# VH-VL binders against p08169r482to628: the designs that were tried, part 26

Target 1, 147 residues: p08169r482to628
Amino acid sequence: LLCGVSDGKQRFDLSALARHSELEQNWEAVDGSQREAEKKHFFINICHRVLQTGQARGCPEDAAVCAVDKNGSKNLGRFISSPTREKGNIQLSYSDGDECGGGQKIITNITLMCKPGDLESAPVLTTSRADGCFYEFEWRTAAACVL
Below, E stands for the ipSAE of ESMFold2; O stands for the ipSAE of OpenDDE; V2 stands for 0.75 times the mean of E and O plus 0.25 times the DockQ between their complexes.

## First folded at step 14 (VH-VL; framework fv_namilumab)

Design r1 (at its last look DockQ between E and O 0.89; V2 from the best seeds 0.86)
Fold by OpenDDE, look of step 14:
Structure r1 (fold): chain C 147 residues (1-147), chain A 120 residues (1-120), chain B 107 residues (1-107)
Amino acid sequence: as target 1 above (147 residues)
Amino acid sequence: QVQLVQSGAEVKKPGASVKVSCKAFGYTFTDYYMHWVRQAPGQGLEWVGWINPNSGGTRYAQKFQGRVTMTRDTSISTAYMELSRLRSDDTAVYYCAREPWYSYGFFDYWGQGTMVTVSS
Amino acid sequence: DIQMTQSPSSVSASVGDRVTIACRASQSIRSYLNWYQQRPGKAPQLLIYAASSLQSGVPSRFSGSGSGTDFTLTINSLQPEDFATYYCQQSYRIPYTFGGGTKLEIK
């Protein structure tokens, strides 16, 4: 699996967003729509599993995206597919998450959009499907800019 | 007032099983993780595992995997820890302790402890 | 597993003294460090959480400091009820682990 994508002569490298060491911190997505009492916390790693440390200590070992709430931790998807270029952006799809009913497994899509000079902004949760089987995040980051 | 009340002392033979209960009072049982920590006589504290009372999800220390089972009955706000295939080095005071979810992982309230003695 | 090392294992002091107990983690645990007090024949009680936050109802003479790998519990002006065993505990990674304890005795 690659932590980047090539589209013609354009190359993209997402490695700068990957957290490999337990000395580092996971990315925590922003979700301003949830009340504190019902709030879910989303931890994301790029091209790597979520670090099982801190507030993500209970996350499943193989989760690249993990949701934490009062009911525990869920695997929202695994890094088993390389990023692709779609509609001018970079698309990362994490699949094979926990079961969410009807034999379905949770899938998480992350759309990375180029924001020059910014490697510190957090991803934003944009879609949480009612059945709990699908999540979407948007991430404006310099890592999504052409090399 | 928050209170965790555990079952009474147990005396077991090697190879037997023991089930300790912990009843919660004064708070919403499902809003907190329930941990189990043991302490051998004259020794320090050892983490056994936790249960999420909402989902029933558990995490056990590797040392106890295959021998420990944590359960809960939400209708009576009670957590249970069962330890099987007991051996002499399982002799200890077993504590239940609550942890707020999404916290720094501290135990703010403890049960009074249950002495489990394993002897031939 | 993360190893927690306390020092000293025991200390003798008098009422009114200032006492410092150290706790070291085998790797960085950021601020996921808690302190407990255990009196003889009793269950542990939470003193400090998140390295430096004082638990409600705990006297202000207790304080915690540190981050990463090195942490300290300080008791200012010891009181008779403070003679007990103290434990540090990390919750940065599963399994949770405790220090070996520090027994504070009367001189």
Scores: ipSAE 0.914, ipTM 0.952, lowest interface PAE 0.4, mean pLDDT 96
Fold by ESMFold2, look of step 14:
Structure r1 (fold): chain C 147 residues (1-147), chain A 120 residues (1-120), chain B 107 residues (1-107)
Amino acid sequence: as target 1 above (147 residues)
Amino acid sequence: QVQLVQSGAEVKKPGASVKVSCKAFGYTFTDYYMHWVRQAPGQGLEWVGWINPNSGGTRYAQKFQGRVTMTRDTSISTAYMELSRLRSDDTAVYYCAREPWYSYGFFDYWGQGTMVTVSS
Amino acid sequence: DIQMTQSPSSVSASVGDRVTIACRASQSIRSYLNWYQQRPGKAPQLLIYAASSLQSGVPSRFSGSGSGTDFTLTINSLQPEDFATYYCQQSYRIPYTFGGGTKLEIK
């Protein structure tokens, strides 16, 4: 698998967002719930499984996105497909997450958009489908800019 | 107000199984992971595993994988740990301990401990 | 597995002394380090969590410091009731692991 995409004259590389070692931390997002008991914490890696450390210590081994709430940790998708170009942006689709009913497995899409000069901003949750089977994040980052 | 009350001491033969209970009082049982930690006589503390009371999901230390089973009954706020194929080096006090579901992984309340003795 | 090493294994001290107990992790655990006190015949009790946060109801003479791999528990004015064994514990990675303990004996 590749942590980049090429579509003719343009080349993209997301590797700067990948977290590999104990000196690094997963990217994080929270669903914005005001009640502590209803909060859902998301741990996200790029082109790599979530690091199973700290607040993500209970995450499933192969999750590329993991959700933690009072019910435990869930695999929201694995890195098993390379990034693609989608309408001028880059998309990572993490699939084969945990079972979520009706024989379905959780899928998470991350849409990455070029924001020159910014490698610090984190992904933002934009969709959490009511059936728990689909999640979508938006991510503005310099890593999504053309090389 | 918060209490964890464990079942009484047990004496077992090698090869048997033991099931220890831990009943929770004074808090919302499903807001906390329940852990099991053991301590052999005169020795230090050893983590056995955890159960999430909501989902029933478990994680076990590798040395216990395959012979420990953690369960719970949320209707009576009780967690259980069953250890099978007992051997003499399983002789220990077994504690339950709670951890807030999103925390630095600390155990703020512990049960009184259950002595399990395995002898011929 | 992350190995936790405590030193010393035993300390003998007088009331009013300052006592320091060290704990070292085999790899960085950031601030995921907790301290427990275990009095003879009793279950452990939480003293310090997140390396330096004092648990509610614990006397202010107890303090914790450190980050990464090296951590310290300090008792600034030893009291007779502090006779106990002290354990550090990491929660950065599964499985949780404990230090070997430090037995504090009052002279």
Scores: ipSAE 0.773, ipTM 0.902, lowest interface PAE 0.9, mean pLDDT 92
ESMFold2 (binder alone), look of step 14: mean pLDDT 94; pTM 0.958

Design r2 (at its last look DockQ between E and O 0.91; V2 from the best seeds 0.86)
Fold by ESMFold2, look of step 14:
Structure r2 (fold): chain C 147 residues (1-147), chain A 120 residues (1-120), chain B 107 residues (1-107)
Amino acid sequence: as target 1 above (147 residues)
Amino acid sequence: QVQLVQSGAEVKKPGASVKVSCKAFGYTFTDYYLHWVRQAPGQGLEWVGWINPNSGGTRYAQKFQGRVTMTRDTSISTAYMELSRLRSDDTAVYYCAREPWYSYGFFDYWGQGTMVTVSS
Amino acid sequence: DIQMTQSPSSVSASVGDRVTIACRASQYIRSYLNWYQQRPGKAPQLLIYAASSLQSGVPSRFSGSGSGTDFTLTINSLQPEDFATYYCQQSYRIPYTFGGGTKLEIK
């Protein structure tokens, strides 16, 4: 598996976003709910499983995205596919997450969009499908710019 | 007033099982993980595991995996810990303790403890 | 598993003394370190969470410090009710683990 993509002569490398050390922290996003009991916290890594430490200590070992809410921790997808180019952006599709009904497993897509000069941005949850089987994040970051 | 009230002391023979209960009062039961922590006489504290009262999901310390089962009944705000194939070194006070579901992993309230004695 | 080492295992002190208890983690735990007080025959009670935050209702003579692997609990101006056993506990990684305890005794 690769932590980058090439579409001809353009090359992209997402490795700067990967978190490997326990001295580092997972990326985080929060559901926009205003009620604490309904809040969902997302722990995200890039090209790597979530670090099972701190607030993510209960996350499944193989998750690349993990959701934590009052019901516990869920695997929202594993890093088992390399990034691709999608409509001028970069997409990571994390699949094979926890079961979510009807024999389906959770899939999370992260769309990374070039934002020159901003290396410390954060992912934003844009889709949380009502059946719990699909999540989408958008992430504007310098890491998504052509190398 | 937050309170965790545990079932009474138990005396068991090696090879038996014990089931300890922990009833919660004065708070929203499903906002907190329920943990079990034991303490052998004159010894320190040892984490046994947790249960999430919403989902029923559990996590156990490896040394108890396969011998411990944690359950709950949300309708009566009660958690349970069952320990099987008891041996003499399981003699301890067993505490339940709560942890807010999103926290620095601290136990802000504890039950009074349940003494489990395993003797031949 | 993360091993937690407390020192000393016991300490003798008088009312009014300042007491410091050390706790060391076998690996990096950031500030996921909590302190408990246990009086004889009683359940533990939370004193400090997140290394340095006082639990509600805990007297300000208790303080915690440290991050990473080395932590301390300090009791300033020891009171009669402070004679107890103290435990540190990490929550950075599952399983949660406790230090071996520090018994604080009256001289």
Scores: ipSAE 0.767, ipTM 0.895, lowest interface PAE 0.9, mean pLDDT 92
Fold by OpenDDE, look of step 14:
Structure r2 (fold): chain C 147 residues (1-147), chain A 120 residues (1-120), chain B 107 residues (1-107)
Amino acid sequence: as target 1 above (147 residues)
Amino acid sequence: QVQLVQSGAEVKKPGASVKVSCKAFGYTFTDYYLHWVRQAPGQGLEWVGWINPNSGGTRYAQKFQGRVTMTRDTSISTAYMELSRLRSDDTAVYYCAREPWYSYGFFDYWGQGTMVTVSS
Amino acid sequence: DIQMTQSPSSVSASVGDRVTIACRASQYIRSYLNWYQQRPGKAPQLLIYAASSLQSGVPSRFSGSGSGTDFTLTINSLQPEDFATYYCQQSYRIPYTFGGGTKLEIK
């Protein structure tokens, strides 16, 4: 699997967003839509599993995206597919998460959009489907800009 | 007041099983993780595992995997820890303790402890 | 597993003294370090959480400091009820692990 994508002569490298070291922290997505009492915390890593440390210590070992709430931790998807380019942006799809009913497994899509000079902003949760089987995040980051 | 009340002392033979209970009072049982920690006589503290009372999800220390089972009955705010295939080195005081959700992983309230003695 | 090492294993002091207990983690654990006090025949009690936050109801003479791998519990002006065993505990990674303990005895 690649942590980047090539589209013609344009190349993209997402490796700058990957967290490998225990000295580093997972990316925590922003979700402004939930009440504190019902709040889910979303931890994301790029091209790598979520680090099982700190508030993500209970996350499943193979989760690239993990949700943490009062009910525990859930695997929202694994890094088993390389990024693609769609509609001018970079698309990352994490699949094979926990079962969410009817034999279906949770899938998480992350749309990375180029924001020159910004490698510090966090991803934003944009969609959480009612059945709990699908999540979408938008991430404006310099890592999504052409090399 | 928050209180965790555990079952009484147990004496077991090697190879037997023991089930210790921990009843929660003074707070919403499902709002906190419940941990089990043991202490052999004159020794330090050892983490056994936790249960999420909401989902029933558990995490056990590798040392106890296959021998320990943690359960809960939310209707009576009670958690249980069962340890099977007991051996002499399982002799210890077993504590239940609560951890706030999404915290730094501290135990702010403890049960009084249950002495489990394993002897032939 | 993360190993927690306390020092000293025992210390003798007098009422009114200042006592410092050290706890070292075998790896980086940020501030996910808690301190407990255990009196003879009793369950442990939380003193400090998140390395330096004082638990409600705990006297201000207790304080915690440190981050990363090295942590310290300080007791200013020891009181008679402070003679007990103290434990550090990490929660940065599963499994949770405890230090070996420090027994504080009266001189």
Scores: ipSAE 0.910, ipTM 0.951, lowest interface PAE 0.4, mean pLDDT 96
ESMFold2 (binder alone), look of step 14: mean pLDDT 94; pTM 0.957

Design r3 (at its last look DockQ between E and O 0.86; V2 from the best seeds 0.79)
Fold by OpenDDE, look of step 14:
Structure r3 (fold): chain C 147 residues (1-147), chain A 120 residues (1-120), chain B 107 residues (1-107)
Amino acid sequence: as target 1 above (147 residues)
Amino acid sequence: QVQLVQSGAEVKKPGASVKVSCKAFGYTFTDYYLHWVRQAPGQGLEWVGWINPNSGGTRYAQKFQGRVTMTRDTSISTAYMELSRLRSDDTAVYYCAREPWYTYGFFDYWGQGTMVTVSS
Amino acid sequence: DIQMTQSPSSVSASVGDRVTIACRASQSIRSYLNWYQQRPGKAPQLLIYAASSLQSGVPSRFSGSGSGTDFTLTINSLQPEDFATYYCQQSYRIPYTFGGGTKLEIK
């Protein structure tokens, strides 16, 4: 699997967003839609599993995206496919998450959009489907800019 | 007032099983993780595992995997820890302890402890 | 597993003394370090959480400091009821682990 994508002569490298060391911190997505008491916390890693440390210590070992709430931790998807270029942006799809009913497994899509000079911003949760089987995040980051 | 009340002392033979209970009072049972920690006589503290009372999800220390089972009955705000294939080095005081969700993983309230003695 | 090492294993002091107990983690645990007090025949009680936050109801003479790998519990002006065993505990990674304990005895 690649942690980047090539589209013609344009190359993209997402490696700068990957957290490999347990001395580092996971990315935590922003979600302003829920009350604090019922709030889910989303931990994301790029091209790598979520680090099982800190508030993500209970996350499943193979989760690239993990949700944490009062009910526990949930695997929202695994890194089992390389990023693609779609509609001018970079698309990352994490699949094979936990079961969410009807034999379905949770899938998480992350759309990475180029924001020159910014490697500090966090991803934003944009979609949480009611059935709990699908999540979408948007991430404006310099890592999504052409090399 | 928050209180965790555990079952009484147990005396077991090697190879037997023991099931300790922990009943929660004074708070919403499902809002907190419940941990089990043991202490051998004159020794330090050892983490056994936790249960999420909401989902029933558990995490056990590797040392106890295959021998420990943590369960809960939300209708009576009670958690259970069962340890099987007991051996002499399982002799200890077993504590249940509460952990607030999404915190730094501290135990703010403890049960009074249950002495489990394993002897021939 | 993260190993927690306390020092000293025992210390003798008098009422009114200042006592310092150290706890070291085998790797960085950021601020996921808690301190407990255990009196003889009793369950542990939380003193400090998140390395330096004082638990409600705990006297202000207790304080915690440190981050990463090195942590300290300080008791200012020791009181008679403070003679007990103290434990540090990390929750940065599963499994949770405890220090070996420090027994504070009366001189």
Scores: ipSAE 0.896, ipTM 0.947, lowest interface PAE 0.4, mean pLDDT 96
Fold by ESMFold2, look of step 14:
Structure r3 (fold): chain C 147 residues (1-147), chain A 120 residues (1-120), chain B 107 residues (1-107)
Amino acid sequence: as target 1 above (147 residues)
Amino acid sequence: QVQLVQSGAEVKKPGASVKVSCKAFGYTFTDYYLHWVRQAPGQGLEWVGWINPNSGGTRYAQKFQGRVTMTRDTSISTAYMELSRLRSDDTAVYYCAREPWYTYGFFDYWGQGTMVTVSS
Amino acid sequence: DIQMTQSPSSVSASVGDRVTIACRASQSIRSYLNWYQQRPGKAPQLLIYAASSLQSGVPSRFSGSGSGTDFTLTINSLQPEDFATYYCQQSYRIPYTFGGGTKLEIK
C-alpha cells in the first residue's frame, strides 16, 4: 500500500503524519461531549495501525482508528486501501472495522486538506453516525499539500 | 465498600484444569476491566490477562495463550479464569484485580487471592 | 514486552529512616508507572499511580517520582508497619509487567 497519491502531474505524500514508534504518539480527537463519562476518545494514525500505548494500549492491533470509551475499545477501520484524490482533497478510507449491527462493519473516512506551513494541526471529528457504523474526520495540514 | 471475593484454594494434579472465580461487590461490574495476576511462592507478580466484562473481550500474556480462558457472568457480577494442562510451575496464588476505564492502568482493588497447588 | 528492573532486591532500615527504591523500564513508559505494597500473606495494595499520584488512604510519608525510564518510591519516615515487599508495574503497553520486588526489612 502507498501513503500518497499522484495524477501524473501532481504528487501528494502523507507519510509525515504517520506514527511508527514509541517516541511518537497517535493523533487524537474527542467527540466534543461536555460529560466525561460519555466522552469518546479517538486515536488515529495515518497509513499505519494505531500505536498500542498509553490510553490506546487496549486498541485492536490492526485498527488505524480506534475509539475508546467507558465500554472498551473499538476498531473503527483498518488501513487496507491507499489514499485517493477527492475533489481537490485527499481521502483516506479506513474499512473493515468492528461489526456494528446488521452485518455492517465500521468505516472511517479522513479528508485531508492542504494548509501550507502547518504540520502540527489535529484531525477534527465531523460525523459520528447514530448507528455507530460510520465516522468522518477533517484535517487541515501541510502534509496534504502538493509536493 | 468495593470488594472482590475469590473462590477457595485448589489442589490439582498435573494435566488437570482449574477454574477460579472472582465476585465483585460495591461497584458497577461492567464499568471496570478485570485482570488476573499470579504469584508463585516466594516470587514476584506476573500478569496473566484481562477481560472487558461488558463485551467479554480478552487479552492474555503470550505464555498463557492456548491454556487460559477468561470469562464472566454479568448477571452475578462474577469473572472466571480457567487454566488447563496444569504444570507444577503453575503453583501460585492467583489474584483478580480491577482497573478503572481510561486511566493509567492501575489496580485499585484486589481479591484476596486463590492458592492453586499443582502436585502429584 | 517492557522489562521492569527494580533495585535493591532487599533493604534493611530503622524506624524513622528515609528509604528509596528504584525502578527502571527497558523503554520509555512516560508516567505509566504504579507502585504496590504487599504485606506478608496479603494481596498487593496500590500506593502510587501515574508515577507520583498518591492513592487515597495511603500515608503521606510515601511518595513517587520519575518519568520516562527511571522511577523512585520514597518512604520518608519509616514506620514498623512498612515492613513489606514493594513492586513497580508499568501500564503503558500490554502485557503489563512488574518489577522483581524490593523486600523492606525493619531492623
Scores: ipSAE 0.624, ipTM 0.866, lowest interface PAE 1.5, mean pLDDT 91
ESMFold2 (binder alone), look of step 14: mean pLDDT 94; pTM 0.954

Design r4 (at its last look DockQ between E and O 0.88; V2 from the best seeds 0.84)
Fold by ESMFold2, look of step 14:
Structure r4 (fold): chain C 147 residues (1-147), chain A 120 residues (1-120), chain B 107 residues (1-107)
Amino acid sequence: as target 1 above (147 residues)
Amino acid sequence: QVQLVQSGAEVKKPGASVKVSCKAFGYTFTDYYLHWVRQAPGQGLEWVGWINPNKGGTRYAQKFQGRVTMTRDTSISTAYMELSRLRSDDTAVYYCAREPWYSYGFFDYWGQGTMVTVSS
Amino acid sequence: DIQMTQSPSSVSASVGDRVTIACQASQSIRSYLNWYQQRPGKAPQLLIYAASSLQSGVPSRFSGSGSGTDFTLTINSLQPEDFATYYCQQSYRIPYTFGGGTKLEIK
């Protein structure tokens, strides 16, 4: 598997966003719920499984995105496909997550958009489908800019 | 106010099973993971595992995998731990303890403990 | 698994003394370190969570410090009720693990 994509002569590499060691932390996002009991916490890695440490300690071993809420931890998708170019952006599609009914498994898409000079931004949850089977994040980052 | 009340002491033969209960009072049972921690006589503390009371998800320390089963009944705010194929080195006090579902992983309240004695 | 090494294993002290107990993790656990007191014949009780946060109802003579791998529980001006066994515990990774304990005895 590749942590980048080539589009003609342009090359893109997302490796700067990958987190590999205990000195690093997963990327995080929270849904906008006002009540603490309804909050869902997301732990995200790029081209790598989430680190099973700290608040993500209960996450499934192979999850590249993990959701933690009052019901426990869920695998929202694994890194088993390389990034692709989508509408001028870069997309990571994490699949083969936990079962979510009807024989379906959870899929998470992350759309990465070039934002020159900014590697400190974080992903933002944009879609949480009501059936619990699909999640989308958007992420504006210098890592998504052409090399 | 907050209490965890455990079932009484048990004496078992090697090879038997034991099931210990932990009933919760004074708080929202589903806001906390329920853990089991044991202490052999005169020894330190050993984590056995946890259960999330909402969906019943469990995690066990590897040494207990295959011998321990944790369950719960949310209608009576009670958690259970069953340990099978008992041997003499399972003799210990077994504690239940609660941990907030999103926390630094601390046990703020403990049950009084259940002594399980395994002898031939 | 993360190993927790606690020292000393036993300490003898007098009422009014200051005592420190050390706890070392085999790898960084950031601030995921908790301290418990266990009186003879009783269940453990939480003293400190998240390395340095004092649990409600715990006297201010107890304090915790440290991060990463090295942590300290300090008891200022010991009282008669403080003679007990103390345990550290990490919650950074599953399985949770405890230090071996420190028995604090009357000198």
Scores: ipSAE 0.780, ipTM 0.906, lowest interface PAE 0.9, mean pLDDT 92
Fold by OpenDDE, look of step 14:
Structure r4 (fold): chain C 147 residues (1-147), chain A 120 residues (1-120), chain B 107 residues (1-107)
Amino acid sequence: as target 1 above (147 residues)
Amino acid sequence: QVQLVQSGAEVKKPGASVKVSCKAFGYTFTDYYLHWVRQAPGQGLEWVGWINPNKGGTRYAQKFQGRVTMTRDTSISTAYMELSRLRSDDTAVYYCAREPWYSYGFFDYWGQGTMVTVSS
Amino acid sequence: DIQMTQSPSSVSASVGDRVTIACQASQSIRSYLNWYQQRPGKAPQLLIYAASSLQSGVPSRFSGSGSGTDFTLTINSLQPEDFATYYCQQSYRIPYTFGGGTKLEIK
């Protein structure tokens, strides 16, 4: 699997967003839609599983995206496919998450959009489907800019 | 007042199983993780595992994998820890303790402890 | 697993003394370090959480400091009821692990 994508002469490398060492911290997505007491916390890693440290210590070992709430931790998807270029942005799809009913497994899509000079901003949760089977994040980051 | 009340002392033979209970009072049982920690006589503390009372999810120390089972009955705010294939080195005081679900992983309230003695 | 090393294993002091107990982690645990006090025949009691936050109801003479790998519990002006065993505990990674304990005895 690649942690980047090539589209014609344009190349993109997402490696700068990957957290490999337990000395580093997972990315935590921003979600302003829920009250703090009932809030889900979303931990994301790029091209790598979520680090099982800190507040993500209970996350499943193979989760690239993990949700943590009062019910426990949930695998929202695994890194089992390379990023693609779609509609001018970079698309990352994490699949094969936990079961969410009807034999379905949770899938998480991350749309990465170029924001020159910014490698510090966090991803934003934009969609959480009612059935709990699908999540979408938008991420404005310099890592999504052409090399 | 928050209180965790554990079952009484147990005496078991090697190879047997023991099931210790921990009943929660004074708080919403499902709002906190429940941990089990043991302490052999004159020794330090050893983490056994946790259960999330909401869905029943568990995490065990590798040392106890396959031998420990943590369960709960939310209707009576009670958690259980069952340890099977008991050995003499399982002799210890077993504590239950609660942890807030999104915290730094501290145990703010403890049960009084349950002495489990394993002897032939 | 993350190993937690406490020092000293035992210490003798007098009422009114200042006592410091050290706890070292085998790797960085950031601030996921808690301190407990255990009196003979009793369950442990939380003193400090998140390395330096004082638990409600705990006397202010107790304080915690440190981050990363090195942590310290300090007891200012030791009181008679403070003679007990103290444990540090990390919760940065599963499994949770405890230090070996420090027994504080009366001189």
Scores: ipSAE 0.887, ipTM 0.944, lowest interface PAE 0.4, mean pLDDT 95
ESMFold2 (binder alone), look of step 14: mean pLDDT 94; pTM 0.957

